# Ledger of designs, part 3: VHH binders against Bile salt hydrolase/transferase (cbh)

Target 1, 323 residues: Bile salt hydrolase/transferase (cbh), of Lactiplantibacillus plantarum (q06115)
Amino acid sequence: CTAITYQSYNNYFGRNFDYEISYNEMVTITPRKYPLVFRKVENLDHHYAIIGITADVESYPLYYDAMNEKGLCIAGLNFAGYADYKKYDADKVNITPFELIPWLLGQFSSVREVKKNIQKLNLVNINFSEQLPLSPLHWLVADKQESIVIESVKEGLKIYDNPVGVLTNNPNFDYQLFNLNNYRALSNSTPQNSFSEKVDLDSYSRGMGGLGLPGDLSSMSRFVRAAFTKLNSLSMQTESGSVSQFFHILGSVEQQKGLCEVTDGKYEYTIYSSCCDMDKGVYYYRTYDNSQINSVSLNHEHLDTTELISYPLRSEAQYYAVN

## First folded at step 22 (VHH; from v1 with Y32W)

Design x1
Fold by ESMFold2, last read:
Structure x1 (fold): chain B 323 residues (1-323), chain A 119 residues (1-119)
Amino acid sequence: as target 1 above (323 residues)
Amino acid sequence: QVQLVESGGGVVQPGRSLRLSCAASGFTFDDWSMGWYRQAPGKQRELVAYISSSGSYRKYADSVKGRFTISRDNSKNTMYLQMNSLKPEDTAVYYCAREGEETDSFDYWGQGTQVTVSS
């Protein structure tokens, strides 16, 4: 999985969801008066409205990624072998991982509010159900100004400022940042000869500044490629141009069927890509088989209501007939 | 310019109630967490209650839990502190505050309102 932030015409957040199987995902709006029930903390009967992609579970909004009506966004990304959830601790705020997204997005408007209120966070090992055990995850949390990474590891809860606005999977985020140093010589420009003054080396192509940028689908390589692509991207003058560019950034680390084996004969691929406009409250997405960008807007719904509103993802190919 | 104006302080007998109000202006009120602080004579200023931007997440000092209730009305840009079962040790100047950039910090403060609990 890959999640990014992008400042353009507006402020944007989104992700590629890379996995081996679809669970009939939906875009779900949790309206302000939907009762959010939590296992170890007080329920929320009133909260910010939330929009994002959920599993197809009718009883609870199990978000993969989401945005609230204030423009605070969060995505959960696989962190297998690295995530370490803890037992209940009465001296901490005990949130099970499947509750983290609604707990944060229901209550807070910004990363600064989140940072002030997660100092005693404890991610407890309580499954949603026997059929739906916890996924090992870490999280990117972003608003219009900044982003942070939340990781629960063997050593405890780690909260990192994220100066690049990118998250993928393994390993721990601080290793991902360190690895970027290996690429400090790369650029979006034609490089000058810095090899040695004793030999004249020529350029032979545009794009040579990117020689050495990794092309494989490993999570460290996707982090590097997404960071390079995002940080060198232009800001656009329109909503449509910005959303288009956002999906191009995510496209640079898209996974195709057949290229990343996860177990015998099964392959990871990009099931959906998402782009939230944090300013307009619009959730854009595309799926592996349907390249058309689809949107769901918070302001098209009555948000002072009590029932989840869900829209199945459009997974079948969509064509614009020219004749 | 950010302004926070407290009201509702006064002199009351032990066991009585007061409600403090904080009128806010000069910023987008519903984007920010808020708090009430108090400072008794000769003591350090202490956080009494905290409320998130949504109004849903609230924290209280141990000394006031169960007696004080923080709330906010985002449509009126106003925060409240309902103080029940007042004790002489609640005597202090009470300050309305807006969250700051640093963790556990507040960057804007009202002038304060005096609460005196005595017989």
Scores: ipSAE 0.503, ipTM 0.814, lowest interface PAE 2.9, mean pLDDT 93
Fold by ESMFold2, fold request of step 25:
Structure x1 (fold): chain B 323 residues (1-323), chain A 119 residues (1-119)
Amino acid sequence: as target 1 above (323 residues)
Amino acid sequence: QVQLVESGGGVVQPGRSLRLSCAASGFTFDDWSMGWYRQAPGKQRELVAYISSSGSYRKYADSVKGRFTISRDNSKNTMYLQMNSLKPEDTAVYYCAREGEETDSFDYWGQGTQVTVSS
């Protein structure tokens, strides 16, 4: 998985969701008066409205990624072998991982508020059900100005400022940032001969500034490629141009079927890609088999209501005949 | 520019109630966490209650839990403190405050309103 932030015409947040099979994901709006129930903390009977992609579970909005009506965004990304959830701790705020997205997005408007209120957060190891155990995750949380990374590891909860606006999977975020140093010589320009003044080396192609940019699908390589692509991106200063460029950034680390085996005979691929406009409250997405961009807008619904609103993903291929 | 104006203070007998109001202006009220602080004579200011921008996340000092309720009406740019079962130790000047940019800071304060609980 890969999540990014991007400032262009507006402020954007989104992700690639990489997994071995699709399980009927939906775009779900949680309206302001839907009763959000929590296992170890006070329930919310009123809260900010939330939009994002959920698992197909009717009893609770199990968001993979989401945005609230204030433009605060969060995505959960796989962190297998590194995530370490804890036992209940009476001196802390105990939130089970599947509750984190609605708990944060229902109550807070910005990363500023989130930082203030997660200093005593404890991610407790309470499954949603026997059939739906916890996924090992870490999270990117972003608003229009900044982003942070939340990781629960063996040593405890780690909260990092994210200066590049990218998150993938393993390893820990601080190692991902350190690894970018290995690529400091890369550029979007034709490099000068820096090998030695004693040898006259010439360029032979455009794009040589990118020699060494990794092309494999490992999470560490995707982090580097997404960061390079995002930080050098140009887009038209329009909504359409910005959303287009956003999906190109995510496309640079798209996973194709057959290229990443996860278990014997099963392959990981990019099931959907998403792009939230934090300013307009619009959730854009595309799916592996249907490359058309679809949108769902928060402000097209009556949000002072009590029932979840869900839209199935448009995943079957659709072609527009031009003749 | 930022203005916070408290009202509702007064003199009451133990066991009675008061409701404090804080009228806010000069900023986008519904983007900010808010708090009530108090300062008793000879003591430092202490946080009494905290409320998130949404109004749904609230925290209280142990000394007032179960007796005080913080709330806000974002449509009126107003925060409230309902103080029930008042005790003499609740006597203090009560201040409305806006959370600052940095964690654990408050950067704007009202002038305060006196609450006196005496038999």
Scores: ipSAE 0.524, ipTM 0.820, lowest interface PAE 2.7, mean pLDDT 92
Fold by OpenDDE, last read:
Structure x1 (fold): chain B 323 residues (1-323), chain A 119 residues (1-119)
Amino acid sequence: as target 1 above (323 residues)
Amino acid sequence: QVQLVESGGGVVQPGRSLRLSCAASGFTFDDWSMGWYRQAPGKQRELVAYISSSGSYRKYADSVKGRFTISRDNSKNTMYLQMNSLKPEDTAVYYCAREGEETDSFDYWGQGTQVTVSS
């Protein structure tokens, strides 16, 4: 998985969801009066409205990524081998990983508020159900101004400022961020010959500044590639131009079927790509097969209600026959 | 300019209730978490209650838990503190505050309103 922020016409947040299994994901709106139930903390009977992708497995909004009506966004990304959820601690705020998104987005409007209130956060190791165990995750949280990464690891809860607005999977964010230093020589322009003074080397192609940009689907490579792509991206100062560019950025790190085998005969692929407009409250998405950009807007629904609003993903390819 | 104006203070007997209000202006109210502080004579200012921008997340000092309720109406740019079962030790100047950019800071304060609980 790859999550990014992007600033252009508006402020955008989104992610590739890469996995080998689809759970019939839906765009789900959690209205303000939907009763959010938590295992160890007080329930929320009134909260910000939330929009995002959920698994279609339970009535509870199990979000993969989401945005609230204030533009605060969060995405959970697999963090296998690194995530460490803890036992209950009475002195801390105990939130299960599957609760983190609705807990944060329901209550807070900004990363500032999040930072304030997660200092005593304990990601408690409580499964949703017997049938649905916890996934090892870490999270990108972002608003219009900044982003942070939340990791619960063996050493404890880690909260990182994210200066690049990118998160992938393992290893830990700090390491991946440091790894970018290895690629500091990359450029969106053609570099001069600095190989040696003893040999003349030609610029024979465009894009030579990107030589060395990793192209594989590993988490670290995707991190670098996404960061390089987004930070050098140029888009029109329009909604459509920005959203388009956003999906192109994610496209640079999407996973194609057949390239990443997880187990025998099972391959990880980009099931969907999302883009949230933090300013408009619009959730955009594409699926692996449907390249048409779909949108769901918070503001087009009645948000002072108690019932979840869900839309199945339009995953079927959409063709427009010109003739 | 950010402005916070408290009201609702007064003199009451123990066991009685008061409701404080804080009118906010000069900023987008619902983008900010807010809080109530109090300062008793000879004591340091202390946090009484905290409320997130949505109003759904609330924290209280142990001394007021179960007795005080913080709330807000974002449509009115107003924060409230319902104080029930007041005790003499609740006597203080109560301040409305906006949470600052720093994790443990409040950046703007009202002038305060006096609450006196006495027999």
Scores: ipSAE 0.829, ipTM 0.917, lowest interface PAE 0.5, mean pLDDT 95
Fold by OpenDDE, fold request of step 25:
Structure x1 (fold): chain B 323 residues (1-323), chain A 119 residues (1-119)
Amino acid sequence: as target 1 above (323 residues)
Amino acid sequence: QVQLVESGGGVVQPGRSLRLSCAASGFTFDDWSMGWYRQAPGKQRELVAYISSSGSYRKYADSVKGRFTISRDNSKNTMYLQMNSLKPEDTAVYYCAREGEETDSFDYWGQGTQVTVSS
């Protein structure tokens, strides 16, 4: 999985969801008066409205990624072998990993509020059910101004400032960030010959500034590619242009069926790509087979209600026959 | 210009109630966490209650838990502090504050309102 922020006409947040199995994901809106139940902390009977992708498993909104009506966004990404969830601690705020998104988005409007209130956060090792165990995750949290990464590892809770607005999977974020130093020579312009003064080397092609950019589907490579791509991408002057650009950025790190075998005959692929407009409260998405951009807006629904609103993903290819 | 104006303070007997109000202006009120502080004579200023921008998340000092309730009406740009079962030790100047950009900081304060609890 890959999550990014992008500043253009508006402020955007989104992610690729890469996995081998689909759980019939839906766009789900949690309205303000939906009773959010938590296992170890007080329930929320009144909260910010939330929109995002959920698994179609239970009535509980199990979000993969989401945005609230204030533009605060969160995405959970696989962090296998590194995530370490803890036992209950009475002196801390105990939130299960599947609760983190609705707990944060229901209450807070900005990353500064999140930072203030997660100092005593304890990601407690409590499964949703016997049929649905916890996934090992870490999270990208972002608003219009900044982003942070939350990791629960063996050493404890880690909260990182994210200066690049990118998160993938393993290994831990600080290592991924440091790894970018290895690619400091990359450029979106034609590089000068710095190999040696004793030999004249030609710039024989466009795009040579990107030589060395890793192209494989490993988490570390995707992190570098996503960071380089997004940080060098132009801002667009329209919403449509910005959303299009955003999906192209994510496209640079999408996973094709057949390239990443997990088990015999099962391959990890990009099931969906999302883009949240933090300013307008619109959730955009594409699926692997449907290249048409779909949109769901918070403002087109009644938000002072008690019932979840869900929309199945449009996953079938859409063709426009010109003739 | 950011302004915070407290009201509702006064002199009351122990066991009585007061309701403080803080009127906010000059900024987008529902983008910010808010809080109440108090400073008693000869003591340091202390946090009494905290409330998130949505109003859904609240924290209280141990000394006021169960007696004080912080709330906000974002449509009115107003924050409240309902103080029940007041004690002499609650005597202080109470300040409305906006949480700042930095963690553990407040960047704007009201002028304060005096609360006196005495027999």
Scores: ipSAE 0.823, ipTM 0.914, lowest interface PAE 0.5, mean pLDDT 95

Design x1
Fold by ESMFold2, last read:
Structure x1 (fold): chain B 323 residues (1-323), chain A 119 residues (1-119)
Amino acid sequence: as target 1 above (323 residues)
Amino acid sequence: QVQLVESGGGVVQPGRSLRLSCAASGFTFDDWSMGWYRQAPGKQRELVAYISSSGSYRKYADSVKGRFTISRDNSKNTMYLQMNSLKPEDTAVYYCAREGEETDSFDYWGQGTQVTVSS
């Protein structure tokens, strides 16, 4: 999985969701008066409205990624072998991982508010159900100004400022940031001969500044590639141009069927890609088999209501006939 | 310009209640978390209660848990502190404050309102 922030015409947040099987994902709006129930903390009878992609579970909004009506965004990304959830701790705020997204987005408007209120967070090891056990995750949380990374590891909870606006999977985020130093010499320009003045080396192609940019699907490689692509991106200063560029950034690290084996005959691939406009409250997405960009607007619904509102993803291939 | 105006202080007997109000202006009230601080004679200011921008997340000092309730009405740009079962040790000047840019900081303060709990 890859999540990014992007500042262009507006402020944007989104992700590729990479996995081996689809679970009939849906765009779900949690309106302000939907009763959010929590296992170890006070329930919320009134909260910010939330929009994002959920698993197809009718009883609770199990978000993979989401945005609230104030433009605060969060995505959960796989962190297998690194995530370490803890036992209940009466001296801390005990939130099970499947509750983190609604707990944060229901109550806070900014990364500033989040940082003030998660210093005693404990990600407690309580499954949603026997059939839906916890996934090992870490999270990117972003608003219009900044982003942070939340990781629960063996040593405890780690909260990192994220100056790059990118998150993928393993390893720990601080290693991902350090690894960018290995690519310090890469650029979007034609490089000068820095090999040695004793030999006259010349360029043979545009794009040689990117030689060494990793192209494989490992999470460290996707981090580097997404960061390079995002930080050098240009877009028309319009909503459509910005959203188009956003999906090109995510496209640079998309996973194709057949290229990342999980088990014999099963492969990880990019099931959907998303882009939230934090300023307009619009959730854009595309799916593996249908590249048309679709949108759901938070402001097109009556939010002072009590029932979840769901839109199945448009996942079947569609062709525009030009004749 | 940011203004915070407290009201509702006074002199009360132990065991009684007071409700403090903080009227806010000059900023988008519902985007910001808020707090109540107090300062007793000869002591440093201490955080009494905190409330998130939504009003749904609240924290209290241990000395006031179960007795004080913070709330806000974002439609009226007003924050409240309901103080029940008042004790002499609650005697202080109470200040409302808006969150600051740094973690655990507040950047705007009211003039304060005196609360005195005496027999």
Scores: ipSAE 0.457, ipTM 0.793, lowest interface PAE 3.2, mean pLDDT 92
Fold by OpenDDE, last read:
Formats: structure tokens, C-alpha cells, sequence
Structure x1 (fold): chain B 323 residues (1-323), chain A 119 residues (1-119)
């Protein structure tokens, strides 16, 4: 999986969801008066409205990624072998990993509020159910101004400022951020010959500044590729142009069926790509087979209600016949 | 300019209640966490209660838990502190404060309102 922030006409947040199995994911709106139940902390009977992708497994909003009505966004990404959830601690705020998104988005409007209130956060090792164990995750949290990464590892809770606005999977964020130093010579311009003064080397093609940009589907490579692509992408002057650009950026690190075998006959692929407009409260998405950009807006629903609103993903290809 | 104006303070007997209000202006109220502080004579200023921008997340000093309730009405740009079962130890100047840019700070304060609890 890959999550990014992008500043253009508006402020955007989104992610690729890469996995080998689809759980019939839906766009789900949690309205303001939906009773959010938590295992170890106080329930929320009144909170910000939330929109995002949920698993279609329970009535509880199990978000993969989401945005609240204030533009605060969160995405959980697989962090296998690194995530370490803890035992209950009475001196801390105990939130289960599947609760983190609604807990944060229900209460807070900005990353600064999140930072202020997660210092004593304990990601407690409590499954949703016997049938649904916890996934090993770490999270990208972002608003219009900044982003942070939350990791629960063996050493404890780690909160990182994210200067690049990118998160993938393993290894830990600090290591991946450091790894970017290895690619400091990359450029969106044609580089001069710095190989040796003893030999003339030609600039024979456009895009030579990107030589060395890793193209494989490993998490570390996707991190570099997403960061480079995002940070060098132009801001657009329209909403449609910005959203389009955003999906192109994510497209640079999407996974095609057949390239990443996880088990015999099963391949990890980009099931959906999302883009949240933090300013307008619109959730955009594409699926693997449906290249049409779909949108769901918070503001088009009654948000002062108690019931979840869900929309199945439009996963069928859409063709427009010109003639 | 950011302005915070407290009201509702006064003199009451122990066991009585007061409701403080803080009127906010000069900023987008519902983008910011807010809080109440108090300072008694000869003592340091202390946090009484904290409330997130949504109003859903609240924290209280141990000394006021169960007695004080912090709330906010974002449509009115107003924060409240309901103080029940007041004690002489609650006597102080109460200040409305806005969350600061830094994690452990508040950046703007009201002028304060005096609360006196005495027999």
C-alpha cells in the first residue's frame, strides 16, 4: 500500500490499497450521531462525520482510510513483522488498532490536535472478534498543513513528523525516510555529465534525471518512487486537474495483477485508489477495473443521523462509446 | 485578532454551582481545542479542563473530576464550564485559553473571571 498527501488546487490525501483479497470494500459515511463504541475508552455519541473505505464485514465502521468533515485524514497500511500491539495499560489511552481511525477522526480536526492527544496512546492488542484478528498496521495522519506517522513497535509508540507526505509498508518510517538520501541525485531535469571529465557522455533522452528511480513493487522502492513523483509533480489550477494528477501520482506505484505473488496463484494488486479532497469533503476513488473516477461527498448526505451510510464500490469497467 | 472573553464568575457558598462562559472571536473557533485554567492567589496557574475542537474529547484535572463539565457550542463560538459542588479550594481566577501551535501549550488567554467560594 502507498499513501500520499498532495497540495494543488486544494489539499488532497489518498492511498493505494494493495492486497490479494477483496472484502467487498465500501465507501462508508459515519454520521455525527452514530454511536462509536470503543473497547477500553469512552464511547462517542457525538463526533465529526467521517467518510472512507470500510470492510464489508460488520456494521461497525472498520476503516482502511478515511477523512472527517474537517479534512483530517488517516490511512492504515500494512506493517507486518514490525507492528507490535501492547497489553492494556491503565495509565494510557488504550485504543485498539481498528478503533484508531474513528477515534481520532471523530474527535480532532487537525494534526496538531492529534499530536496533543496521542502522547499517551496505547495501541492495545484486542481483536475486533475471534473471526477478525488485528492487522499489523502503521498510519499516515494528515491535514491541510502537515502529516505524521504513527507506529507501534517493540520499543513503543513512535510518532514521526512526515516531511515528504508519503507512507508505504515495511520497514519503519525512519529507515525509509533515511533511504531517500540515497536518491538525492535524482532530478526532474536532464543532468549534466558528472561521470568523468575524461569522457563525453550524451544526454540522449528526456527523463534521464530519473535514472536510478526504483521500479519494483517493494515497499521501499514504492516509497522512493512515490516521494519523488509526488514532490516533483506540478500543482494544478483546477479541482479536476488536481484529482487527475493525484491519481497519476498513485498510478506510478500501483500494483498489477501477476507481478507480486504472495501464495500459489494469488497475487497482490491495487484493489482501489483513493483521493480525499480535504477542503471539500469529497472522497474520490478508482478500482482496478474501473478507471472512472467516482466521488462521494459528505455534504450530500444528512450528517446528523445515527445510521451508517454505505456505498458499494463501483468495480466494473465503464466504457464511453464515442461512436 | 484573537479574543477570548470570560463571564459568569462570582461569589458563591460552598456546594453551589456556577457556569462560566468564554466568548471567542478572531479565529475559526471549531478548528481549535480550548481549555480552562485557574490561578489561585499565591499559586501557579493550573489546567482545569480541556476540550477538543469537536467537543467530543475532554480532560479534567483530578481535583475537579465529577464536579466540573467543560463544553462548547461551536455555532456560538462559546465554551462553557459548568462548576458544581464548588469548594473553597476552587477559589481562583479562571481563564479561557486557546490551544497553541505547540503540543503542550496554549497561545491565547482571556482576561479571566473571579470565582470565589466562601461561607
Amino acid sequence: as target 1 above (323 residues)
Amino acid sequence: QVQLVESGGGVVQPGRSLRLSCAASGFTFDDWSMGWYRQAPGKQRELVAYISSSGSYRKYADSVKGRFTISRDNSKNTMYLQMNSLKPEDTAVYYCAREGEETDSFDYWGQGTQVTVSS
Scores: ipSAE 0.825, ipTM 0.915, lowest interface PAE 0.5, mean pLDDT 95
Fold by ESMFold2, fold request of step 25:
Structure x1 (fold): chain B 323 residues (1-323), chain A 119 residues (1-119)
Amino acid sequence: as target 1 above (323 residues)
Amino acid sequence: QVQLVESGGGVVQPGRSLRLSCAASGFTFDDWSMGWYRQAPGKQRELVAYISSSGSYRKYADSVKGRFTISRDNSKNTMYLQMNSLKPEDTAVYYCAREGEETDSFDYWGQGTQVTVSS
């Protein structure tokens, strides 16, 4: 998986969701008075409204990624073999991983508020059910100004400031940042001959400044490619131009069926891509089989209500006939 | 620009109640967490109660748990502290504060309102 932030016309956040199985995902709005139940902390009977993509589980909004009505965003990304959830600790704030998104987005408006209130966070090892055990995750949390990474590892909870606005999977975030140093010589420009003054070497193609940028689908390679692409991106200063560019950035690290085998002949691929406009409260997405960009707006719903509002993803190919 | 104005302090007997109000202006009240602090004679200023921007997350000092309730009305840009079962130890100047942009910082304070609990 890959998640990014992007500042253009407005402030944007989104992700590629890379996995081997689609679970009939939906865009779900959790309105302000939907009762959010938590296993070890106080329930929320009134909270910020939330929009994002959920698993198809009607009893609880199991968000993969989401935004609240204040523009705070969060995405959970696979962290297999590195995530380490803990036992209950009475001296800490005990949240099970499937509760983290609604617990943060229901109560806080900004990364500033999140940072102040997660100092004693303990990610506890409590499954949603026997049929739905916890996924090993780490999280990117972002608002209009900044982003952080939350990782629960063997040695405890780690909270990192994220200066590049990118998260993928393994390894730990600090290793991902260090690895960027290996690419400091790359650029979006035509390089001069720095090989040796004793031999004339010429450019033969545009794009030679990017020679050495990793092209494989490993999580470290996707981190580097997404960071390079995002940090060098340009877009029209319009909503449509910004959203278009956002999906091009995510497109640079999309995974195609057949290229990343997991187990038993299954292949990881990009099931959906998302882009939240943090300022407008609009959730944009596209799916693997339908490249049309779709949107769901928070302000098109009555939010002082009690029932989840869900829209199935548009996953079948759509062709516009021009005659 | 930013203004925080406390009201509701006074002199009361032990066991009685007071309700403090903090009227806020000059900023987007709904985006910020808020707190009540107090300073007793000869003591350092201490956090009494904290409330998140949504109003849903609240914390209290151990000395006031079960007796004080913090709340806010974002439509009126006002924060409240309901102080029940007051004790002489609660005597202090009470300050309304907005938490700052950085972790563990506070950037704006009211003038304070005196609460005196005397037998």
Scores: ipSAE 0.455, ipTM 0.793, lowest interface PAE 3.2, mean pLDDT 92
Fold by OpenDDE, fold request of step 25:
Structure x1 (fold): chain B 323 residues (1-323), chain A 119 residues (1-119)
Amino acid sequence: as target 1 above (323 residues)
Amino acid sequence: QVQLVESGGGVVQPGRSLRLSCAASGFTFDDWSMGWYRQAPGKQRELVAYISSSGSYRKYADSVKGRFTISRDNSKNTMYLQMNSLKPEDTAVYYCAREGEETDSFDYWGQGTQVTVSS
């Protein structure tokens, strides 16, 4: 999985969801009066409205990524082998991993506000159910101004400032960020010959400044590639231009079927790509087969209600026959 | 200019109730966490209650838990403190505050409103 922020016409947040199994994901709106039940903390009977992708497995909104009506966004990404969830601690705020998204987005409007209230956060090791165990995750949290990464590891809770607005999977974010230093020589321009003064080497092609940019599907490579792409991205100062560019950035790190085998005959692929407009409250998405950009807007629904609003993903390819 | 104006203070007997209000202006109210502080004579200012921007997340000092309720109406740019079962030790100047950019900081304060609980 890859999550990014992008500032252009508006402020955007989104992710590729890469997995080998689809749970018939839906765009789900949690309205303001939906009763959010938590295992160890107080329930939320009134909260910000939330929009995002959920698994279609329970009535509870199990979000993969989401945005609230204030533009605060969060995405959970696989962090296998690194995530360490803890035992209950009476002196801390105990939130299960599947609760983190609705707990943060229901209550807070900004990363600033999140930072102030997660100092005693304890990601407690409590499954949703016997049938649905916890996934090992870490999270990208972002608003219009900044982003942070939340990791629960063996050493404890880690909260990182994210200056590049990118998160993938393993290893830990701090290491991923440091790894970018190895690629500081990359450029969106044509480089000079600095190989040796003893040999004349030609610039024979466009894009040679990107030589060395990793192209594989490993988490570390996707992190570098996504960061380079987004930080050098140019887009028209329009909604359409910005959203288009956003999906192109995610496209640079999407996973094609057949390239990443998880188990015998099962391959990880990009099931969907999302783009949240933090300013407009619009959730955009594409699926692996449907390249048409779909949109769901918070503002087009009645938000002072108690029932979830869900939309199945439009996953069928859309063709426009010109003739 | 950020402004916070408290009201609703007064003199009451023990066991009685008061409701404080804080009118906010000069900023986007629902983007900010807010809180109530109080300062008794000869004592340090202390946090009484905290409320997140949505109003959903609330924290209270142990001394007021179960008696005080913090709330806000973002449509009116107003924060409230319902104080029930008041005690003499609740006597103080109560201040409305906006949480600042830094962790555990408040950057703007009202002028305060006097609450006196006496028999």
Scores: ipSAE 0.833, ipTM 0.918, lowest interface PAE 0.5, mean pLDDT 95

